# Designs tried in a protein design chat: VH-VL binders against LON peptidase N-terminal domain and RING finger protein 1 (LONRF1). Part 17

Target 1, 211 residues: LON peptidase N-terminal domain and RING finger protein 1 (LONRF1), of Homo sapiens (Human) (q17rb8r558to768)
Amino acid sequence: TAELSHLTKNVPIFVCTMAYPTVPCPLHVFEPRYRLMIRRSIQTGTKQFGMCVSDTQNSFADYGCMLQIRNVHFLPDGRSVVDTVGGKRFRVLKRGMKDGYCTADIEYLEDVKVENEDEIKNLRELHDLVYSQACSWFQNLRDRFRSQILQHFGSMPEREENLQAAPNGPAWCWWLLAVLPVDPRYQLSVLSMKSLKERLTKIQHILTYFS
Key: E = the ipSAE of ESMFold2; O = the ipSAE of ESMFold2 at other seeds; V2 = 0.75 times the mean of E and O plus 0.25 times the DockQ between their complexes.

## First folded at step 5 (VH-VL; framework fv_umesolerbart)

Design c_t11f (from s39 with heavy chain T107F; at its last look DockQ between E and O 0.60; V2 from the best seeds 0.00; counts 0 for: pae O 5.8 > 2)
Fold by ESMFold2 at other seeds, look of step 5:
Structure c_t11f (fold): chain C 211 residues (1-211), chain A 123 residues (1-123), chain B 107 residues (1-107)
Amino acid sequence: as target 1 above (211 residues)
Amino acid sequence: EVQLVESGGDLVQPGGSLRLSCAASGFTFSSYSMNWVRQAPGKGLEWVSFISSSGSTIYYADSVKGRFTISRDNAKKSLYLQMTSLRAEDTAVYYCAREGYTSGGKFEWFDPWGQGTLVTVSS
Amino acid sequence: EIVMTQSPATLSVSPGERATLSCRASQSVSSNLAWYQQKPGQAPRRLIYGASTRATGIPARFSGSGSGTEFTLTISSLQSEDFAIYYCQQYNNWPLTFGGGTKVEIK
């Protein structure tokens, strides 16, 4: 089966919301098509499916994030509670359909590394500035909002020593995007970025707007 | 300077084989999907094959399926097209082309193009 | 497979005049359309992407319009270097396909 053989061809797609690398994405599944999709993912041992937001002109957006299934609870009333976490980001190459749910051929995305020493220095400076802005924003939240974020998303990930080691860049960037009330178009734009500098710049703009 | 340089075009007999190469420089090759596009003498452009940045996803035009194999070596920054069972209809200038990328959209599918290499299939 | 049809096959115009090139898709390609210019002995050069967005370094006299199935490339005030063959290309669906080309030549 294509689902058993390749994680990049005929990948099952859940069309719902934004997902981000490293960020929990709990799902409440009632629709028969998605119950089937998730059951197949567990049965085949893949335990992964793609998440994309809907698109006005297409069935779903050109970019998404793989979700890794951590736990599934099948309720007596036919619903499924699915505990997932975001994995690799991807770009949609080709759209398809299987048994009522969407599929895609995809290409995984990873950040392009900067190697020029002056550019690396500038990147570190920008990162530290934006990280400090994010920490200040989080510290200045009302207690109720902070508690809700901690309960649902956990703590902001620690800053990382090597900014460019991880394929998706620093995890705290994705956590922040998940908790901020960001326009879906901005969310999708950031998800698609292969430049950490661009991502940090966009996050800085967002923080300035909502601080 | 971003540059793509094709090589390996030659005169071959029908049924023969040939391997085209495309050397990339001036950009992070492993981050971009790549394509082959051909143009028969006096004719228009025809897309031939696509390979994703990691090499995990590959597409072919129906006219070449089963006969051509696209591959890449990211360490050598090189794209390849292995051609077998060549036919007169495969006579063309073969271009390699980088996928154009603009974050957040489907844009700029071929930018830049190489200079092309001529394949002639004749007995 | 989406068939791209360009018209006219040849367009004869005088320098300084406006040229209008048509491209029709057999099914909707949304705005996922590019235009290329090709001069004799050269590789194609990208002019327009996203149906209407001019590529970096392309003169303002080139403009694109349309969506869905009907697209137009307009060259205002044709220059001597603009006499070439122009191709449209859809990138909405696989396989990627090109139009047959429109040759713009001196009247």
Scores: ipSAE 0.200, ipTM 0.713, lowest interface PAE 5.8, mean pLDDT 88
Fold by ESMFold2, look of step 5:
Parts: structure tokens; sequence; C-alpha cells
Structure c_t11f (fold): chain C 211 residues (1-211), chain A 123 residues (1-123), chain B 107 residues (1-107)
């Protein structure tokens, strides 16, 4: 395990919003504690930190996503625009604090591959159905909403030939979860899902609600 | 079929050393955190140690810190417990246990358990 | 360390009757509590997790309830195979801890 690429102890945590693997997460950073956290990340070369939503029981959620810093733009008034993209998902094993910002010991999460041939067939069928539903939903959005999504998130990623090749499953699933008009806190459990079937089923449930 | 099989339990003298092994089959071993739990004869259960799926995060019970070392080899689908400075109080059946999977929950409850291997520490 | 206290230590119950087992935590563990059944010479078997969710394959006569510091396992109609020792376990904080067990035996 390489220190900078597989950080798991005392990971700095930005407590703000929901982040997803492969999905851009641009941030405006104005709080002194988070400015310090970002500066440390850049200066030490790790260039990443965890993102978690807040939680009433534990200060921040038990699941999150690492954000990889792509660029930082410092504004004249002392605020920063931080260009990030989602990386590995994780669960929180233990919570801490450093200089006003949260930290965590974490464990990275990846999908468990389905090997049973009947289950693989069912998974492909479900995937193709839900992908089609997602495309239909996106194309039936009013032009204003579709344009806003394209501006902020880009186009829906193309379907992937091997559904189980990536450790987090198909990128389009994460893109769709990020753009769907539901409260991010409702979707928190999606980060813990090690089953592509479970993730597709949740997406299908949400899309059916909007049909 | 999901299975955990412990081995390496033996009779040892106080102050001795012993290495336990746990062979996993029927599931993706590298995706799960693993634990050792022990049970002294006629007594209750005591959690001993935890190791995360990658092996990067490790916790020990206070009673064994500094004496026991947990490790894993994901390529061989095996979990290990190296025990040193053994004491009579370490006499127990040692179970390996997989951390259970629950979407949205914490993952520290145990399913499945192995059948255990007996460690006896006596002079 | 969170101390888990189970009561009673032994519960004598006739087949077909209800058994109620208690588990108390020294601090709140929210709903991060599991129940296990252990028969002589066997490894523990998971019954309940999340305080109230039955594990796959566990009969409906087993139910769990509670949150925070007070938890209960109820066996609504004891069967001959249910005479065993039952343990609660919290997984809210490190270290993970078990209760001392409740032995359910035939009256």
Amino acid sequence: as target 1 above (211 residues)
Amino acid sequence: EVQLVESGGDLVQPGGSLRLSCAASGFTFSSYSMNWVRQAPGKGLEWVSFISSSGSTIYYADSVKGRFTISRDNAKKSLYLQMTSLRAEDTAVYYCAREGYTSGGKFEWFDPWGQGTLVTVSS
Amino acid sequence: EIVMTQSPATLSVSPGERATLSCRASQSVSSNLAWYQQKPGQAPRRLIYGASTRATGIPARFSGSGSGTEFTLTISSLQSEDFAIYYCQQYNNWPLTFGGGTKVEIK
C-alpha cells in the first residue's frame, strides 16, 4: 500500500456535500480550517482529502468519497476555488479531529464481482433496462434542466462493455446518482454498496418515481 | 460454500509463541475485513483483533496489544495471528470471523465464523 | 471501552413459551448491536444485526428491539433447538465488545 495513493489513517475530511467516484466536485473554500486542510494536502503532495456529508449522530457520515485535487485557484479575497474529482469510496472506521477539521481512519470500498452465470445474466438484463430508463429520463428533461446538467456534470458517460471491470462499477451509474433530483443524504447508502445489482435497483426505484 | 477454517492451535508453555492460520473459501476474501475472536473454555466471547480488507488498518484488544500480530495474505486468501509471550489467560478457542456486509451500516458484526482452533497455554 | 451487560445469566423456560433476554450498554451504541446464538461445541451464529434486523435464514420467532443503551432479544415460542447461549455485541465503538451471555435452558 503506497502512502500517498492509499491514505487510510487520519484522513482529512471535508464535511460538506455528497461526492461520487469519477464525478467532478468543484468547491468554494472559505472557512479557515478547510483552507488549512487544502494547503496541507497540496504541500505534502497527497493532493486528496475525504468528502462526507454531515450527520446528526456522528458529526459526519459513515461513508464518503475521496476527492482528488486537480487544480486550486486562489481568489483575491482569500477564498479558493478547488477543482476536484471523485476517487475511491470509503467507510469511516474511526473519527478524529485536527486543528478544527475532522479526520478519519477509513477503509476503501469496491464492488464484489458476481460470478454466478445466472446472476451475471440477470445483472446484464437489469443494467440494460435501467440504462435505457436513465437515457429516457435525461432526454425527456426540459431543455433548461438538461443544459444545467450538461454544464455542471457533462454528458452521461457511455455504457461500458464490461459492467464489472471498474472497481466502482459503471461510471454512468455514479453520474446519474449525482444528477438525479433527490436529496444527497437519501443516497448516502449508495457509497456503501458493494453490489452493482443493489445500485442499479436503487437507481431504477428513483427513476420509476419520476415516471 | 462460504467457509473459514482455522489451524495452528496447540499446547504451548507460558512465554511461548504460536501462529494461527485461517483459510477462506467461497467468497472474495480481499473485499472483507477480518477478525479474530476467542473464547476461553466455559467462558464468553472476547474480540481479539481486526484487520481491514487491504490490511492497512489494524486494531487490537488491550489484553493482546504488543503480543499478538494480525496479518493477511489476500493472494492466498489467508488470515494469520502471530502470538508471542503467551500467558495462561490466552488459553481459548480462537475463531476467525469475517466482518459482515450491510449496505449503509457498520461492518463489525461477524458472519461467518470458522469452527475454531484450540490454544492451550500451560506448564 | 463499552461494557455490555446481559441479564439474566440463566433463563429457564419451557418449550413453546416466550423468552426475553436483556442487554445493556454502558454508553449509547445507537442501533449498532448484534445478537448471536451459540450451541455447545459450535461457533456462534448471527441472529440479529442493527438491533432489530433478522439475519437471512433466521426464523421469525427471533426478534430484536431497542436502541441507545437498552436492547432486548425475544424468542416468541421456544423450540427445542433454541436452548443455547445468547450473546449481544456492540459495534459502535472500538474495541468491539460482547455481553457475558444468557444461557437459555429447559425448565
Scores: ipSAE 0.294, ipTM 0.741, lowest interface PAE 5.4, mean pLDDT 88
ESMFold2 (binder alone), look of step 5: mean pLDDT 93; pTM 0.946

Design c_t11i (from s39 with heavy chain T107I; at its last look DockQ between E and O 0.64; V2 from the best seeds 0.00; counts 0 for: pae E 6.2 > 2)
Fold by ESMFold2, look of step 5:
Structure c_t11i (fold): chain C 211 residues (1-211), chain A 123 residues (1-123), chain B 107 residues (1-107)
Amino acid sequence: as target 1 above (211 residues)
Amino acid sequence: EVQLVESGGDLVQPGGSLRLSCAASGFTFSSYSMNWVRQAPGKGLEWVSFISSSGSTIYYADSVKGRFTISRDNAKKSLYLQMTSLRAEDTAVYYCAREGYTSGGKIEWFDPWGQGTLVTVSS
Amino acid sequence: EIVMTQSPATLSVSPGERATLSCRASQSVSSNLAWYQQKPGQAPRRLIYGASTRATGIPARFSGSGSGTEFTLTISSLQSEDFAIYYCQQYNNWPLTFGGGTKVEIK
């Protein structure tokens, strides 16, 4: 049950796609460097690595999400099928390299809690409104798209009683970001936010665009 | 309001030791990385040390590496700098500075700064 | 380490005029560049971060530009409280480094 504080230096980084807290991230891995990285993670027992999108100036983005390995299947043709789920978000402090794959020193991100009662009330009202918008959007999808989402990502997480209990905020926010057709750079901006209010506001704007 | 208050600056002989403290208030201290920055009298600014929010990652300037130790106590909302083997060139005002954070995830360095505490190493 | 070079060392200007301060990095720092103002006996004050984003409460007469290795701070109409020393600082690489400062003084 220990925190992941000790895994903050020379963290292996898979440079590929967006990953989000609590969201499944199934991977098909072809490159020998990433097969090596994943095999090492299994053999050493850490069973996790960071996921970052690429960046034109720094090889990979300044923010990412840890992936926890649930299962790995090595195929005869050199592919690996890796079943993962998102964990904690992080910021990159320092970049490195090991045996062809990227590494990073990282700092984990947590949402900053709002303590003012008026601000908490406003936050709950915003949350409930945006959650209702998200549910309506999902219910109004064509059956084919809805079933594809359910198959790959599972059901939308239920509304949480305490909005600020989880370090990353409500899980449904991340699920929604994973399934919405949003530009990756805007997704990265939301991943990096430590304000639940700002995250909800951005989600609301995205949902309004699709309505 | 967000505040950083340094203390522990003093007059000390070369080779001596000193411990600086920085008390934080008005923000969630454990969510932010922290820094020490110094300024010798009449001179420019020099970054001294960094510690991540959890305390797991630490960096030092080459000029102080091996002599200074940064630490933090998140329960007490406090940042520390243990200085040993002090030299004349360590004479400076020492500032405690928080890593800045703005909406949209962009990070700015050094907001806010403390008022500073003077360390004098006399020959 | 990345060396930050500021020029000029001293800039003498009259109130109401435009001041232009230069900062050059020895290698690319992308847009990871901040500007600070410091008055005698005071802690530095954050002006600009991300090369061009004004910090909260900073007057519009302050603007920053540049990316990579060359950066500029412009004060469009100098006021009496703007006479101070200005520092640039990169936060792209460890160690974090500051420029040597530009003193903006009257006339």
Scores: ipSAE 0.123, ipTM 0.701, lowest interface PAE 6.2, mean pLDDT 87
Fold by ESMFold2 at other seeds, look of step 5:
Structure c_t11i (fold): chain C 211 residues (1-211), chain A 123 residues (1-123), chain B 107 residues (1-107)
Amino acid sequence: as target 1 above (211 residues)
Amino acid sequence: EVQLVESGGDLVQPGGSLRLSCAASGFTFSSYSMNWVRQAPGKGLEWVSFISSSGSTIYYADSVKGRFTISRDNAKKSLYLQMTSLRAEDTAVYYCAREGYTSGGKIEWFDPWGQGTLVTVSS
Amino acid sequence: EIVMTQSPATLSVSPGERATLSCRASQSVSSNLAWYQQKPGQAPRRLIYGASTRATGIPARFSGSGSGTEFTLTISSLQSEDFAIYYCQQYNNWPLTFGGGTKVEIK
């Protein structure tokens, strides 16, 4: 789902990994093209770039997530440690190139709000069920794996009272996708979804098949 | 059910102006990108213009750049095409079309289409 | 601009028979290809998207195949309502472009 002014044209794109709204995405940047991209982002004051996973048919996937730069530490050897967090999800309208790095025209994605009372009720019920399933999965992990997730990603975000308040839907959904060992292509499908119901259903399927 | 209704098509002289409208119903208009597509009499389909769901991103066919302006009013569930400097080759049925939906892929295919409005540019 | 070439321009087929329509892109469009049906005096109607995915409500006799530069629409048993013009459309790159159409007519 915002409203700082939108960067939508010629957005710099880091082609690397899957990023999610609200989820920290620490980066270790060594490639000259990406060092340039990040320096430009800081110099211009935008402090943002898009993250997309690579694609075998195109240079990068049709969907991604903006990363907001929180801190940059430049190392003596020319490498950078970049502390980012996930912002708005987007779809790619048009691809471009600038000085060796990818760019895109983009459209931001937000969940479509459900207005029908019966649908809201059904949505809440589904949410609560899937949330419980996620909690159970997490609690049943082996201690070492749980500890590794906590160390790298932090705790599972709290349950949200209003499921539709945030433009991207509940934070815990994104956290869960970040920690689950699923195919990036499947994760990209879920990132692209504008329906919370659809997202929850897919998460449920994941959890059901791997307890 | 999803409906698109075009209006504003007329007979206009070369160099004239015309504004086309498209009224949307049956879906959350503000969540979809919209397009204009035209078809000259007895000819094939030509994509004219694109506007993103927020209105922030706009594309035009080279044949209409600088002459046509696409806009939308999400509160009124309406899509517009302001046409200026009209030429004989702009004579066509103009369709509004909604982008498709699918997860994980490009969605610039069209569903539904309106029934079209005829623009005739004749001297 | 990606040029979409449809062949044949006209296809004469008897009811109940198979029709095979070709669409060729000037460069790869991956699977970002749609097919539309248009009858006289009517708007185009969605058939196929993603090269091979049948749109909701489209009869099973319509199928699409291909990837990259070469695509095929197959109508396995032509019905009387299937005599129309068929257009392919790429949505991989801007501008969005259509093929010239294939008119499917009664033999």
Scores: ipSAE 0.328, ipTM 0.749, lowest interface PAE 4.5, mean pLDDT 88
ESMFold2 (binder alone), look of step 5: mean pLDDT 90; pTM 0.917

Design c_y5w (from s39 with heavy chain Y101W; at its last look DockQ between E and O 0.87; V2 from the best seeds 0.00; counts 0 for: pae E 3.7 > 2)
Fold by ESMFold2 at other seeds, look of step 5:
Structure c_y5w (fold): chain C 211 residues (1-211), chain A 123 residues (1-123), chain B 107 residues (1-107)
Amino acid sequence: as target 1 above (211 residues)
Amino acid sequence: EVQLVESGGDLVQPGGSLRLSCAASGFTFSSYSMNWVRQAPGKGLEWVSFISSSGSTIYYADSVKGRFTISRDNAKKSLYLQMTSLRAEDTAVYYCAREGWTSGGKTEWFDPWGQGTLVTVSS
Amino acid sequence: EIVMTQSPATLSVSPGERATLSCRASQSVSSNLAWYQQKPGQAPRRLIYGASTRATGIPARFSGSGSGTEFTLTISSLQSEDFAIYYCQQYNNWPLTFGGGTKVEIK
């Protein structure tokens, strides 16, 4: 069902938090509208929905991340525990509504590969520098903060040999953005980036603030 | 650098058909949504159609719905506009336009524009 | 559909003077507003996006301001190459729409 798994029109949108590619996003769902949305995604076999943060002017942000449902557990108190993981990033083209929950026409995003050999060399140098800075930051965290991160997000992904193999770039970048206490507008800016260089530069600025 | 080159503009009788092409170079074509925008002689700009980077989402101006078909071939780095049932009011310079870039914002502005191709619909 | 209204239709300005062009939207477009310059016989060239952000390579004498329904393009010291028609365009809602244009001509 390749067509079904590549949703772009009237995609159901959960308006709640930031989600990132490859990053787990466990949810506690109690609102009837979102329970309906989740049930539909399971029944249709898509097992996906978009996640966006709220927006003052447009109900939800212009960028988000698809969540793939891994498991759903129903609780006696009426809540559902939904285990998801981030998939493809997207931008919102048009907004809609269905049965109380938001929908969107979307366009998926992926990184633009750098082809020039000098630019590739510079990108590797920048990546290795920022990755080292991220590792140093994580190693120097106090135990309380490190334990909270490990519990909610898992371990920092190891660096990847091919920086441009994955459509969204290195997984550690998204993990780091998920764990850092950064303003949602800043997070949205990074989520929207199609340039790994730009993303790494932004991450470097964030890490400099914390060092 | 970045270039958009339209072709296929011609003189056509009312009710006729024409296919416009736009050849893209100097950028990763498959990463950008594309548009057609037209300008009647001596008049302003009118957006005609949009196609998303993958080709999966398409929008048309009401004035051309059912008569024009936008398409793209990402392997050939080409954008197309198939026009049918042409009318005198379709006479215009047709521009191929790439969507812009805005970090964290909407990108449906145009950068760059091609130089355009003239379509004349007249008896 | 969001109607974009530009004023004035024609603006006669001496070189070196300031030109101020207005663009009004029939409903809020937030900051999703672009400006283009078009010289005779040429394709439009982008100037401003996001209401106020100059595109790469655009001289500092061009500035945009406004949000919601009211927008302004200002050319602080008009140069000979600036005599052209200027269009605003909203990209908040489909369909994408342009203003009718303001022709800036030499006095």
Scores: ipSAE 0.507, ipTM 0.823, lowest interface PAE 3.1, mean pLDDT 90
Fold by ESMFold2, look of step 5:
Structure c_y5w (fold): chain C 211 residues (1-211), chain A 123 residues (1-123), chain B 107 residues (1-107)
Amino acid sequence: as target 1 above (211 residues)
Amino acid sequence: EVQLVESGGDLVQPGGSLRLSCAASGFTFSSYSMNWVRQAPGKGLEWVSFISSSGSTIYYADSVKGRFTISRDNAKKSLYLQMTSLRAEDTAVYYCAREGWTSGGKTEWFDPWGQGTLVTVSS
Amino acid sequence: EIVMTQSPATLSVSPGERATLSCRASQSVSSNLAWYQQKPGQAPRRLIYGASTRATGIPARFSGSGSGTEFTLTISSLQSEDFAIYYCQQYNNWPLTFGGGTKVEIK
């Protein structure tokens, strides 16, 4: 998938919802343009397309997440059930169009790793604090809401020993953003961040709002 | 201190070739897209070329397309501009510029700029 | 390509007074506009991005406004170090384009 990670020109874009790295994104596809786009992705073997939310000033937002197709089921009535999971985050460099669906030239985003020992220590302290706050929030949810989250998204990912091993940072951060009822503009801002410290700080602010 | 230092500017005959270099320091070079911008003597600014942080996406101004090649070496924290088939109108100070950054928005503004290197194309 | 037109070409202003510089785009660039200052013999310096967001370290007397096709850079209480050429730049569409510049000089 190293070869696929360099797909950056005329990338097909599904304009619909916010997607996050590592997070499942099941889709029910009705529109002919997106059925065509998905069939092409399978036929070419890339089995990937970008997901972006809409934008009032442009066709779609300046940031998004690649989705990896895991399975597709074409229904007799023309609908498609598409099982995907989030991959790499990206920013949009240039917009295009192909056969009714959007395309983009993109640049993949990765976190800037912190190498200073004192900064790493402070980052671990912040991470552990925010992770604890997230666990408390999830434990204090009403039973029905907790059960619905578990059904749709699974359990919150466990803490990772190496906070900076993954290019997008800890998976639990993305899981939490996916389940929180937050304004898409705020979600988009966090998706675009290259600093794990900044992302954790924003997540902490979101969690205190819901406390 | 974030710094960009250009080098390689020289006097060159029309039709000649020249390679410009830009050495970056004080920031994570591989995390930023880079640009070349030029300024002819006594004239305004003209964007020349863009290269994405990984090097996978490259754009050129029409005035230089097919003659100039932008590249980068992230291990050496260096940006390059290979110029060929040089013309008198390519005479300019060439600036290396780092793309800006802001969460959630477009980032194709420039911060910082290098101090520039002069390319003179004259018979 | 989006043409950026700056006016006036030259602006004569007394120290302590307000300078107002205009930049017009040939089509909408939303808020994807930056302003730069260039002093003689120096590289351009970023002032404003996103039409109105002041870059870090830029004095409060610099402010930007506008969206779409019309943009303004305002320098309140002009200082002696503010006499320079100012450029606008759009980054909504490729190719990236600059205005022709406005030279701010002593009246």
Scores: ipSAE 0.464, ipTM 0.815, lowest interface PAE 3.7, mean pLDDT 90
ESMFold2 (binder alone), look of step 5: mean pLDDT 93; pTM 0.947

